# VH-VL binders against Cytidylate kinase (cmk): the designs that were tried, part 10

Target 1, 230 residues: Cytidylate kinase (cmk), of Chloroflexus aggregans (b8ga54)
Amino acid sequence: MRVPQTIAIDGQSAAGKSTLGALLAEALGYLYFDTGVMYRALALAALRAGIDPDDEAALSELAHQLVIDVTQPTVADGRQYTVLVNGEDVTWAIRSPEVERIVSRAARFPSVRREMVRQQQLIGQRGRVVMVGRDIGTVVMPNADLKIYLQASLAERARRRAAELRSRNIDMPLEQIAAALAERDALDAHVSQPAADAIILVNDGLTPAEEVALVLNRFVYSEQALENGH
Below, E stands for the ipSAE of ESMFold2; O stands for the ipSAE of OpenDDE; V2 stands for 0.75 times the mean of E and O plus 0.25 times the DockQ between their complexes.

## First folded at step 2 (VH-VL; framework fv_erenumab)

Design g3 (from e5 with heavy chain S52W D54E; at its last look DockQ between E and O 0.03; V2 from the best seeds 0.00; counts 0 for: pae E 16.5 > 2, placed apart)
Fold by OpenDDE, look of step 2:
Structure g3 (fold): chain C 230 residues (1-230), chain A 121 residues (1-121), chain B 110 residues (1-110)
Amino acid sequence: as target 1 above (230 residues)
Amino acid sequence: QVQLVESGGGVVQPGRSLRLSCAASGFTFSSYGMHWVRQAPGKGLEWVAVIWYEGSNKYSVDSVKGRFTISRDNSKNTLFLQMNSLRAEDTAVYYCARGRYSYGYYGMDVWGQGTTVTVSS
Amino acid sequence: QSVLTQPPSVSAAPGQKVTISCSGSSSNIGNNYVSWYQQLPGTAPKLLIYDNNKRPSGIPDRFSGSKSGTSTTLGITGLQTGDEADYYCGTWDSSLSAVVFGGGTKLTVL
C-alpha cells in the first residue's frame, strides 16, 4: 500500500483520537487538527461580533463570511497547528473560557455545520492531513485514503480519561468517569458510526506508540519511522 | 528466513513449573506482537496469551491467569511463557506465533513448530 | 465451548466449492477483523485469510473470506486433495480482552 495522503480518524469519546492523530501526523510530516477547532474559531468570531450563540441565522451568516484555515505550526510555541480566521492567528484565543462556554451552542445548528464541513473539506483537499473529529470518514472526507475508527472498552476509556484528568489536577472516581462516558456513548450511538470502509482499531491494551506502529505498518513506511514512534 | 522456534517443553508432574522459550529470527522482533497458542491432543486451538511490542501490555486467557506469565526480551529476540502450578489440562502442544499487524486483532502470520508439554502424575 | 462456532466437519469432491461458516457476537466478529487458519495434519497452523478477506502471499485465490455482521465465511473453490485439513477462524474479543478461536472444521476431500 502507498502512504495515504488523507487520513480520517473517528471514534468513541476518550478513545484517544487526538493522540493517535497527532502522533501519526508527526510521523508522516502531515497537518494534524481536530475539526472542533474550527467551531471554536466560529464561536470566537461570534463573541467578537456580539452574536447570540442561540441565533442560528446570524451564526450561519457569520460562518459564511469567515475564512477559517488550519495549517501546520507557524510558531514554535508548543502549538500543534495554527488556526486562522480571516488571516488572523487565533490559535490560542479559541481556547478561552468564554469560547468554551458557548462553542457547543454555536456548533449545534445544521446550517452552521454544513459551512464548517465545507471549509474542512477545503483543508482536506490539500492532502497530507490527519483530520480528527466527528463523522470525518463519512461526511467530511468520505474519500479519505485511510479511515480509522478508534474504539476502546468503557473500562479502558475510563482509565485513560482518569489519567488525563489527573494531569489537569482533577481527581474523579473511575465509576463517575465511566458513567459520564456511557452517557456520551448513548448520545452518540446513532450519530457517530464508522464508515463502511473504515478500519476499526480497538486499542485496548495498546500504548499510543503501538497504535501508531499498527497504522504505519498498514502501508509502505520505513522501519525508522516506526522506531521513532516508540 | 522468518522463523520461530519453540523450546522448553517436556513431561512434568502436576503442580510443577515449566518455562517455554521462542526464538525469533529473520525479522525485527520488537516490531511485532507475539502470541502463545496451545492445542491439546486431538483438540482445537486455544489462545493462551499475547504481549505487545513494548512488553508492558499483555493479556492471557482466564484459565491460565495467575499461573502463566508471558514475557519477552527484545534484545535477545526471545518470547517466554512461564508456566506455574501446571495442571493436567495444560497438556498440549504450545505454539508461539507472530502477530500480523491488524486493526483490533493480531492475525498470526508466522508459527513455530510447537513444543509439547505433558502434565501427568 | 469455543467462543466462535464452526461446523465440526465439511466434505466435498475435488473441484467442488465448499464454505465454512464461523459465527460469533458483536464483541468479537462484529467489531474486529477475522483471520482464518489452515492446519494440515501433523503440522502447525498457517495463516490463510486475514482482515476478513485478505490473502497472505502464497495463498491462492481459491481461498476467500467474507464477513457480515457477526459471522464470517471461508470459501474454497476448486477443491484439491491437499486442502484436506482443519480450518479455524479467529479474532479478538473486546469484552474478554482475548483472542478467540472457533472450534475448528475438518475438511474432507472425498
Scores: ipSAE 0.000, ipTM 0.515, lowest interface PAE 12.4, mean pLDDT 89
Fold by ESMFold2, look of step 2:
Structure g3 (fold): chain C 230 residues (1-230), chain A 121 residues (1-121), chain B 110 residues (1-110)
Amino acid sequence: as target 1 above (230 residues)
Amino acid sequence: QVQLVESGGGVVQPGRSLRLSCAASGFTFSSYGMHWVRQAPGKGLEWVAVIWYEGSNKYSVDSVKGRFTISRDNSKNTLFLQMNSLRAEDTAVYYCARGRYSYGYYGMDVWGQGTTVTVSS
Amino acid sequence: QSVLTQPPSVSAAPGQKVTISCSGSSSNIGNNYVSWYQQLPGTAPKLLIYDNNKRPSGIPDRFSGSKSGTSTTLGITGLQTGDEADYYCGTWDSSLSAVVFGGGTKLTVL
């Protein structure tokens, strides 16, 4: 294989994982998705079945009954991917406020996470995928052809978050944003660590377009990357 | 009671092998990354190896690569260090330590009392 | 020897404040969480500080940690004779793919 077929993106909160992932996948013609969609799909199925999101045994059984798949868009409606649950297109249904309210509760159980990781691994085995999450390069795709761990200074992440919030008409003090990001880093530390073979990309001072070009030129299409991928 | 108990230390000649064990109790062993850390007489701490909670992600210090193998049996709550081709510089107290997190990189929050390995001829 | 640099010793009187420095690089302290460990004479190490500045349960608040750039500092206020020990900083180093410790700092309480 000449070009990396599997790309794992992990990294710090607000470091731009989803933006990089989506742009890389677009440039390569690859499937892009964040693994959070798997847990949203389970949460949706739990709501429809009347299953308590705090009932580990029932959620684990449900997770084993579901076939959750993520594919290239099958509808030209602005989606970045299509999410199927047992063949049903749930791409937009998993974004409902009701799902968002319970997804963290459903995702906390180790038995649920093990099954969701198993299904994520099956999707990754198809290749031509950019997968974004917290443990992609370490657990989901430990043999990914390219692993990127995104970092940015706290100051840069706070500024980017502040700009995003202002675009949604939320004017939050920069100091509060920085404190929230630091707390999130601490909360995520026990599940989100760089794989030993991950490229650490510190993206301070890079626009999304510059970051994508850097990754493509240095790590996807470089002479070294092509030799390693071949 | 959260406990780690090392065993398998001893006196051996250079070039020989030893296998260290660490018995874990009082916590869900399969949820934590596990480390080996050693301390030569009169010296500071030297990290040796880590294994992630699932058992397939492993890292070790360069000086032991190819000679030492970290492993775990989650069904028996036991961590291992297989030490081959031992050298005099491997003489140390070997500590078993629990990582605070499943992957084990940051913070070792529970330590055993250590087992002594002496390599001499 | 050590990838992370600590002073080999510090001394202070009971009740005083002491700080212990630890210097590294962007591949370790700069981009990774730092931990601090106490090793009392003849005992195994004990975690004092994790994630740069957090204390495990049971560690009194007179122990504190901080990080700035590629350096980290352990602070101990209200120094007690029982604090006499060796202190180590530790973190992941991305370039070595390994955990690295400082060389240790012997704290003497006079």
Scores: ipSAE 0.005, ipTM 0.444, lowest interface PAE 16.5, mean pLDDT 86
ESMFold2 (binder alone), look of step 2: mean pLDDT 93; pTM 0.955

## First folded at step 3 (VH-VL)

Design p3 (from p1 with heavy chain S57Y S103E Y106W; framework fv_pamlectabart)
Fold by ESMFold2-Fast, scan of step 3:
Structure p3 (fold): chain C 230 residues (1-230), chain A 123 residues (1-123), chain B 107 residues (1-107)
Amino acid sequence: as target 1 above (230 residues)
Amino acid sequence: EVQLVESGGGLVQPGGSLRLSCAASGFTFSDYWISWVRQAPGKGLVWVGEINSEGSYTNYAPSLKDKFTISRDNAKNTLYLQMNSLRAEDTAVYYCAREYDSEGYWSDAFDIWGQGTLVTVSS
Amino acid sequence: EIVMTQSPATLSVSPGERATLSCKASQSVDSNVAWYQQKPGQAPRALIYGASTRATGIPARFSGSGSGTEFTLTISSLQSEDFAVYYCQQYNDWPLTFGAGTKLELK
């Protein structure tokens, strides 16, 4: 009998994959992380080293010199994981505005992305992990025991986005938000494709707790899931 | 409706300066990197430079770095291009173009373009 | 700087025919190539992203392919509205660079 040791969650923008991933990992006692935190760790290291975001060679060399690790929380301060760069706890430092300003630039180069994928694969090989991103089931963990591709209706994702914008005092019509999300879906289509063996989960009308219970009961703890897990 | 509208173009003498504006509407302007792209009459597209979502970082084509400055005012949903020491070779239609940022990990291709504003450098 | 080379400079074709446009990068750009259509007096219009993904609203007759240094835009059955200039662009490295364009004209 096998409970899946590696779980890959991919999906559409604003579909709730990070919420699903975190709650599923909590239920299983697994490590959870969004692969973006590793790009943030690289960006922090680049900022500290004074590396120009345009310097692919320097960024690639830096990436190869860094040991970026993600572990279960080491401190009970509200964190969902601990991010280490060469053994230093950078969990909160990677969330700074300065890191946010350069992370997209640092992550743009294919040579950098290839090295980050390699380090992500090493973490995945340890098992007991829920990894969230855009290409986890296709590129990072092509042999994951369970692959979920999370979708939600355009209307539901627009409502979720509207609530996020409102928290920043931005009141944008739902029609405009929906149009923007549809454009993002089209642009992301070349990257965010479900793996052939992924389970397509539609996140419409379910609370986070209901969604987690559905995944656990149907795909993790079911007799078929226990038989097929690795 | 997602829209970018450029303005501020016109005739300027060699050695002169101009500031172009690009007004954004129909989307959350502060979430996007935006580029300036120019096109000389009858010629192809040439990238000028880009600015990040917060306006804290800019990047330029190496040949244009000392002549052009990109800035933005997120409260006004407006992007700017300051052009100094203009020469006849800077005569072009200037477009602003939105870069798609796939979940904040990297910038992608241009998904929306303005209609452009013509800058003519002539005596 | 990555140089994008488009060929041919001009392609003369008739409606209903297939058109194949080429774009070559001076070094690998993986799949980070976009294609744009520009009609006289108009801004460029996005066609393809990631070498092969059609932008929203783009007809199925447009398709992109390629990886590394060799890229192709194909229009399977030309319509009269398809006569325009087509540009490829790499976004793999800085500075962002465009090809010189291929003009698609009526034979």
Scores: ipSAE 0.006, ipTM 0.477, lowest interface PAE 9.9, mean pLDDT 84

Design p4 (framework fv_pamlectabart)
Fold by ESMFold2-Fast, scan of step 3:
Structure p4 (fold): chain C 230 residues (1-230), chain A 120 residues (1-120), chain B 107 residues (1-107)
Amino acid sequence: as target 1 above (230 residues)
Amino acid sequence: EVQLVESGGGLVQPGGSLRLSCAASGFTFSDYWISWVRQAPGKGLVWVGEINSEGSSTNYAPSLKDKFTISRDNAKNTLYLQMNSLRAEDTAVYYCAREYDSSGYYFDYWGQGTLVTVSS
Amino acid sequence: EIVMTQSPATLSVSPGERATLSCKASQSVDSNVAWYQQKPGQAPRALIYGASTRATGIPARFSGSGSGTEFTLTISSLQSEDFAVYYCQQYNDWPLTFGAGTKLELK
């Protein structure tokens, strides 16, 4: 019997796609990562090289010089994956506040995104991987064995985001969080659309454990999934 | 290999003060939120408080916010717990514990603990 | 604050048996529950988070389940090193709270 080797998870901000992806990968023994970590790796390299994050030509050149890899955890320090830049472990360095401040600027250039997609595709070709993002099933892994598009109501996503911010001592009004998510949804509308062959999964009222069990039972280990996988 | 090592515990008289330290190694200390958790002899775990990566923000258990202060020195990879106005009820083993990525908020690595005994 | 209630306080089992430990929250904590193992004189060790995800390096015999207010830790085939105290913890709301623990002892 065959189970999907490549799983693409797309969805709206705060819809729970990272949680679903991580738990699904854990259940299957697969690599999990959010493609955003590769843009963070590029941003870190740019900071170290003194490159202006608004300089497209310099960033594009840097991106082509870098070998960015994402692997199963190489250190038992609580990480979900290991991120390597030219062989250097940058897994935690890419989460710094300095990287956070410039990653969106570096990630906006088509030439940069094209190179990152190319490197993401190389990782996907190895199989046994769950990739999370906004366009994984349409652009990064258009031939993924299983494509999931995760949805949740604005109210539910705002609640989840509020809990996350609270854990970091950020107490923001729920209305403000909801407005920010709605604005992000509008900006992402042209990118974050489900692939024609994606399964639309609504997770309102489902816990992460229930969501993972549903995906495994209905789409990974079911007779239909096994038939599709052969 | 992640390690957290607490120190500074000992015997103190009621009303006294004590500063605990937690030395971190094997990871980038400045990237993590870290908590203090205590355990009275023969009893369960009780969360004391937490501090963010930069040291600019702290949260405390409501009953302990006016008595304890958490701080950190990222240049020395060291976390501190300043304890004032100690009472017999504060007798416990004090652990520092690293908080997993924001997606989890659970404690993925713990120190071995340091015993604080408050007694006359 | 959210109160976490563990039962039983003590569970007597033999190696090779299945152990089931319960944890109840006073109000819904979704799936934001972690489980820890503690041996005498040692620090707690993370076993499970998100109610059902095993922490790095934790053997497959440990599994967690549950959502809302009812949670379970299961050890499918007990080994001698598994006799310890187990704590559940919620991280859905502040302050963070732990259960009182379940002691797993040799029958």
Scores: ipSAE 0.000, ipTM 0.388, lowest interface PAE 20.4, mean pLDDT 84

Design u1 (from g1 with heavy chain V50W; framework fv_erenumab)
Fold by ESMFold2-Fast, scan of step 3:
Structure u1 (fold): chain C 230 residues (1-230), chain A 121 residues (1-121), chain B 110 residues (1-110)
Amino acid sequence: as target 1 above (230 residues)
Amino acid sequence: QVQLVESGGGVVQPGRSLRLSCAASGFTFSSYGMHWVRQAPGKGLEWVAWISYEGSNKYSVDSVKGRFTISRDNSKNTLFLQMNSLRAEDTAVYYCARGRYSYGYYGMDVWGQGTTVTVSS
Amino acid sequence: QSVLTQPPSVSAAPGQKVTISCSGSSSNIGNNYVSWYQQLPGTAPKLLIYDNNKRPSGIPDRFSGSKSGTSTTLGITGLQTGDEADYYCGTWDSSLSAVVFGGGTKLTVL
């Protein structure tokens, strides 16, 4: 098919990958989600099952018992997707402070990640999907039809982060935000690298609408046989 | 209407066996974890056992391990508790209850009316 | 006796408010979700609160739950005579691999 069925978006913190992914999926009528929601779903299930988030064996066993699915929104309540655990809608429950506190601990185990990646791949095989994360084009969907690695300068990402924080009445010096982002980038360097066949999209100075238009016109609806972009 | 109905209780001598049943209706039984909870005369609630929605995972309280076995038949919408080597301290009303979540043990949102087990010599 | 500790009784007049406490440890209340149950005389228990502070459909907002550290409380406002019952807290205990209940609190509406 000429139009890509599977789109992988990776990128650095505050580069705008979730915004791009959501708008691109909306334009195409595709499912959009950040793979982190599936780890949140597992964390919620672990809390409800009384499983210690540091118990790898118990978490791995739980992960194998669960069918975690992500679908198009099933309710018109502002959600971008619906997250299901064994058919139960947990879309809002996974955003709880309790889940937030333990998700990184639950998600750190290789055996757990392996099972989550397997379930992510099953969703990807259905096509008509935009997945966002850190390693989608390299680990989750290595054969995605279109791979985008989103970059923005540290200065631009810091400005965007500052604007976001300001909208929540959080006033932090720009230099402090930039330092925090730089530290995060260093920690993520081992994981968040572009796939060899990914399109590197620099979005400095582009609005979200301009980014979506660029991707759709140049890489989705482009003429046949684009080099490295098709 | 969502409903659970227990049966199989009765008077039995120490050392004997009883099998309790719990018939489920009004919901997709195979999607929920199920519990057995008991209450001795004039006493509080004591959890007995849990079984996962698919039946592959089970937990029980230590005092009944090796004597009681929880099981289910999803094709018949029925939960079971096989009770062997019964003791006087097993005398109680036995409730079956539905777990709120298919994968966990939290919140028991539907309860049966209970079935009475009396172990006497 | 019970793994979770509740006062054996509590009383208040109609229209007043009451709180019922339940204390445990890190292996149960401290790291797991808590539920509260109401049991009227001669009847099966009924779920009042799940996931620490959520009400099932049909439970009036006079009933509320909260959790702090290794303790949880059930709050009842605007007490009615029909609230006279035994109340139980319950949670999973990770050390026992078992669901545990409090000993129960008898609420008397005088």
Scores: ipSAE 0.006, ipTM 0.542, lowest interface PAE 10.8, mean pLDDT 87

Design v1 (from d1 with heavy chain H59Y, light chain S33D G34E Q98E T99Y; framework fv_vulinacimab)
Fold by ESMFold2-Fast, scan of step 3:
Structure v1 (fold): chain C 230 residues (1-230), chain A 120 residues (1-120), chain B 112 residues (1-112)
Amino acid sequence: as target 1 above (230 residues)
Amino acid sequence: QVQLVQSGGGLVQPGGSLRLSCAASGFTFSSYAMSWVRQAPGKGLEWVSGISGSGGSTYYADSVKGRFTISRDNSKNTVNLQMNSLRAEDTAVYYCAKDYGDYEGYFDYWGQGTLVTVSS
Amino acid sequence: DVVMTQSPLSLPVTLGQPASISCRSSQSLLHSDEYNYLDWYVQKPGQSPQLLIYLGSNRASGVPDRISGSGSGTDFTLRISRVEAEDVGVYYCMQALEYPLTFGQGTKLEIK
């Protein structure tokens, strides 16, 4: 049976990549993670070491000294995965806002990204994994068994973000949210391109459960997919 | 060095009004949400109101909605709480608190507190 | 509104011993962004409240590592591994998942 062992999910901001990835991994018993957690782990290590997140040389050296791993949950505390830095569990520590505020600065350097991609590739080589990000199907796992690129209209993504804010009783105009997402799309135009062999999945009107069922039935468990690895 | 220095407060009759002020320094004021949190004598903390960094979004606890108005003057680095139609149950120490970001919802710095007593 | 319930409300402890405070929420505080929107504050006698733990388990600047936060969803714990005299005060959990923000009733920690 040729059930995909490696699944790459890329796509636009707020398109639902993490939700799809987590639910697919749950259905398959696979490891799930957003590759951003590895950059957060590096950012945490930099904060602890007193390294300026704008210092490429120091950050690159740190990255090469760290072993960052992502595994199935080791503790039943609601986590979807376990993140380890040199064997230390940093799963919850990397979710601090202090880490989030510097992660983009740390992640922008080519030398740092090169090392993070290398470590991501090692995890991918183990198989039984769903990786979510911006360049998984093109850079991290160019030979992934299944590649999905998620698209949603700007209006739909704005509605999803507005719903998230409303769940916190924060009501912001859809026009403001849409403008912010459009700016993000423009900045990501060179990074978040679909791989030539990716399945383009447009999610305008599907619930997360319906989207997962569609992917499983059409691309994972279908007779055609099992025979040809699609 | 972040500082929040409060002023206003005092004794007021039921039905009266008071304006609390909080002067901020040591950070880029317009980038951070601000909140007011109160504490009645011998009681716990109650969140009262919040305002976004731009001032474009305001939120209130149901207990004060329609009576209190939060505002800010980013040119003067101040956040204000206008309290109208005051009741005995509004008697409390009022704290201004700096949000860690723009509605992150946790407060890294607090003012010294201002006592408001509503009594005849 | 989200209701926050703390236990115990009164916590007499011996110096050097551990102390734990429980906080429960009426609904899950784990958001789709994978953060638990639960914070801990302490108010020492005669002082303003001060932040101890934010987003479930993150220590605020200057908070010693003997103080830790744990939990996910609806059940959270603040633990002090070795109580010191300076820890006397009232401890509050607060949910920040939804506005209005809501606090627990407070736990008064006293030295016995």
Scores: ipSAE 0.000, ipTM 0.461, lowest interface PAE 11.3, mean pLDDT 85

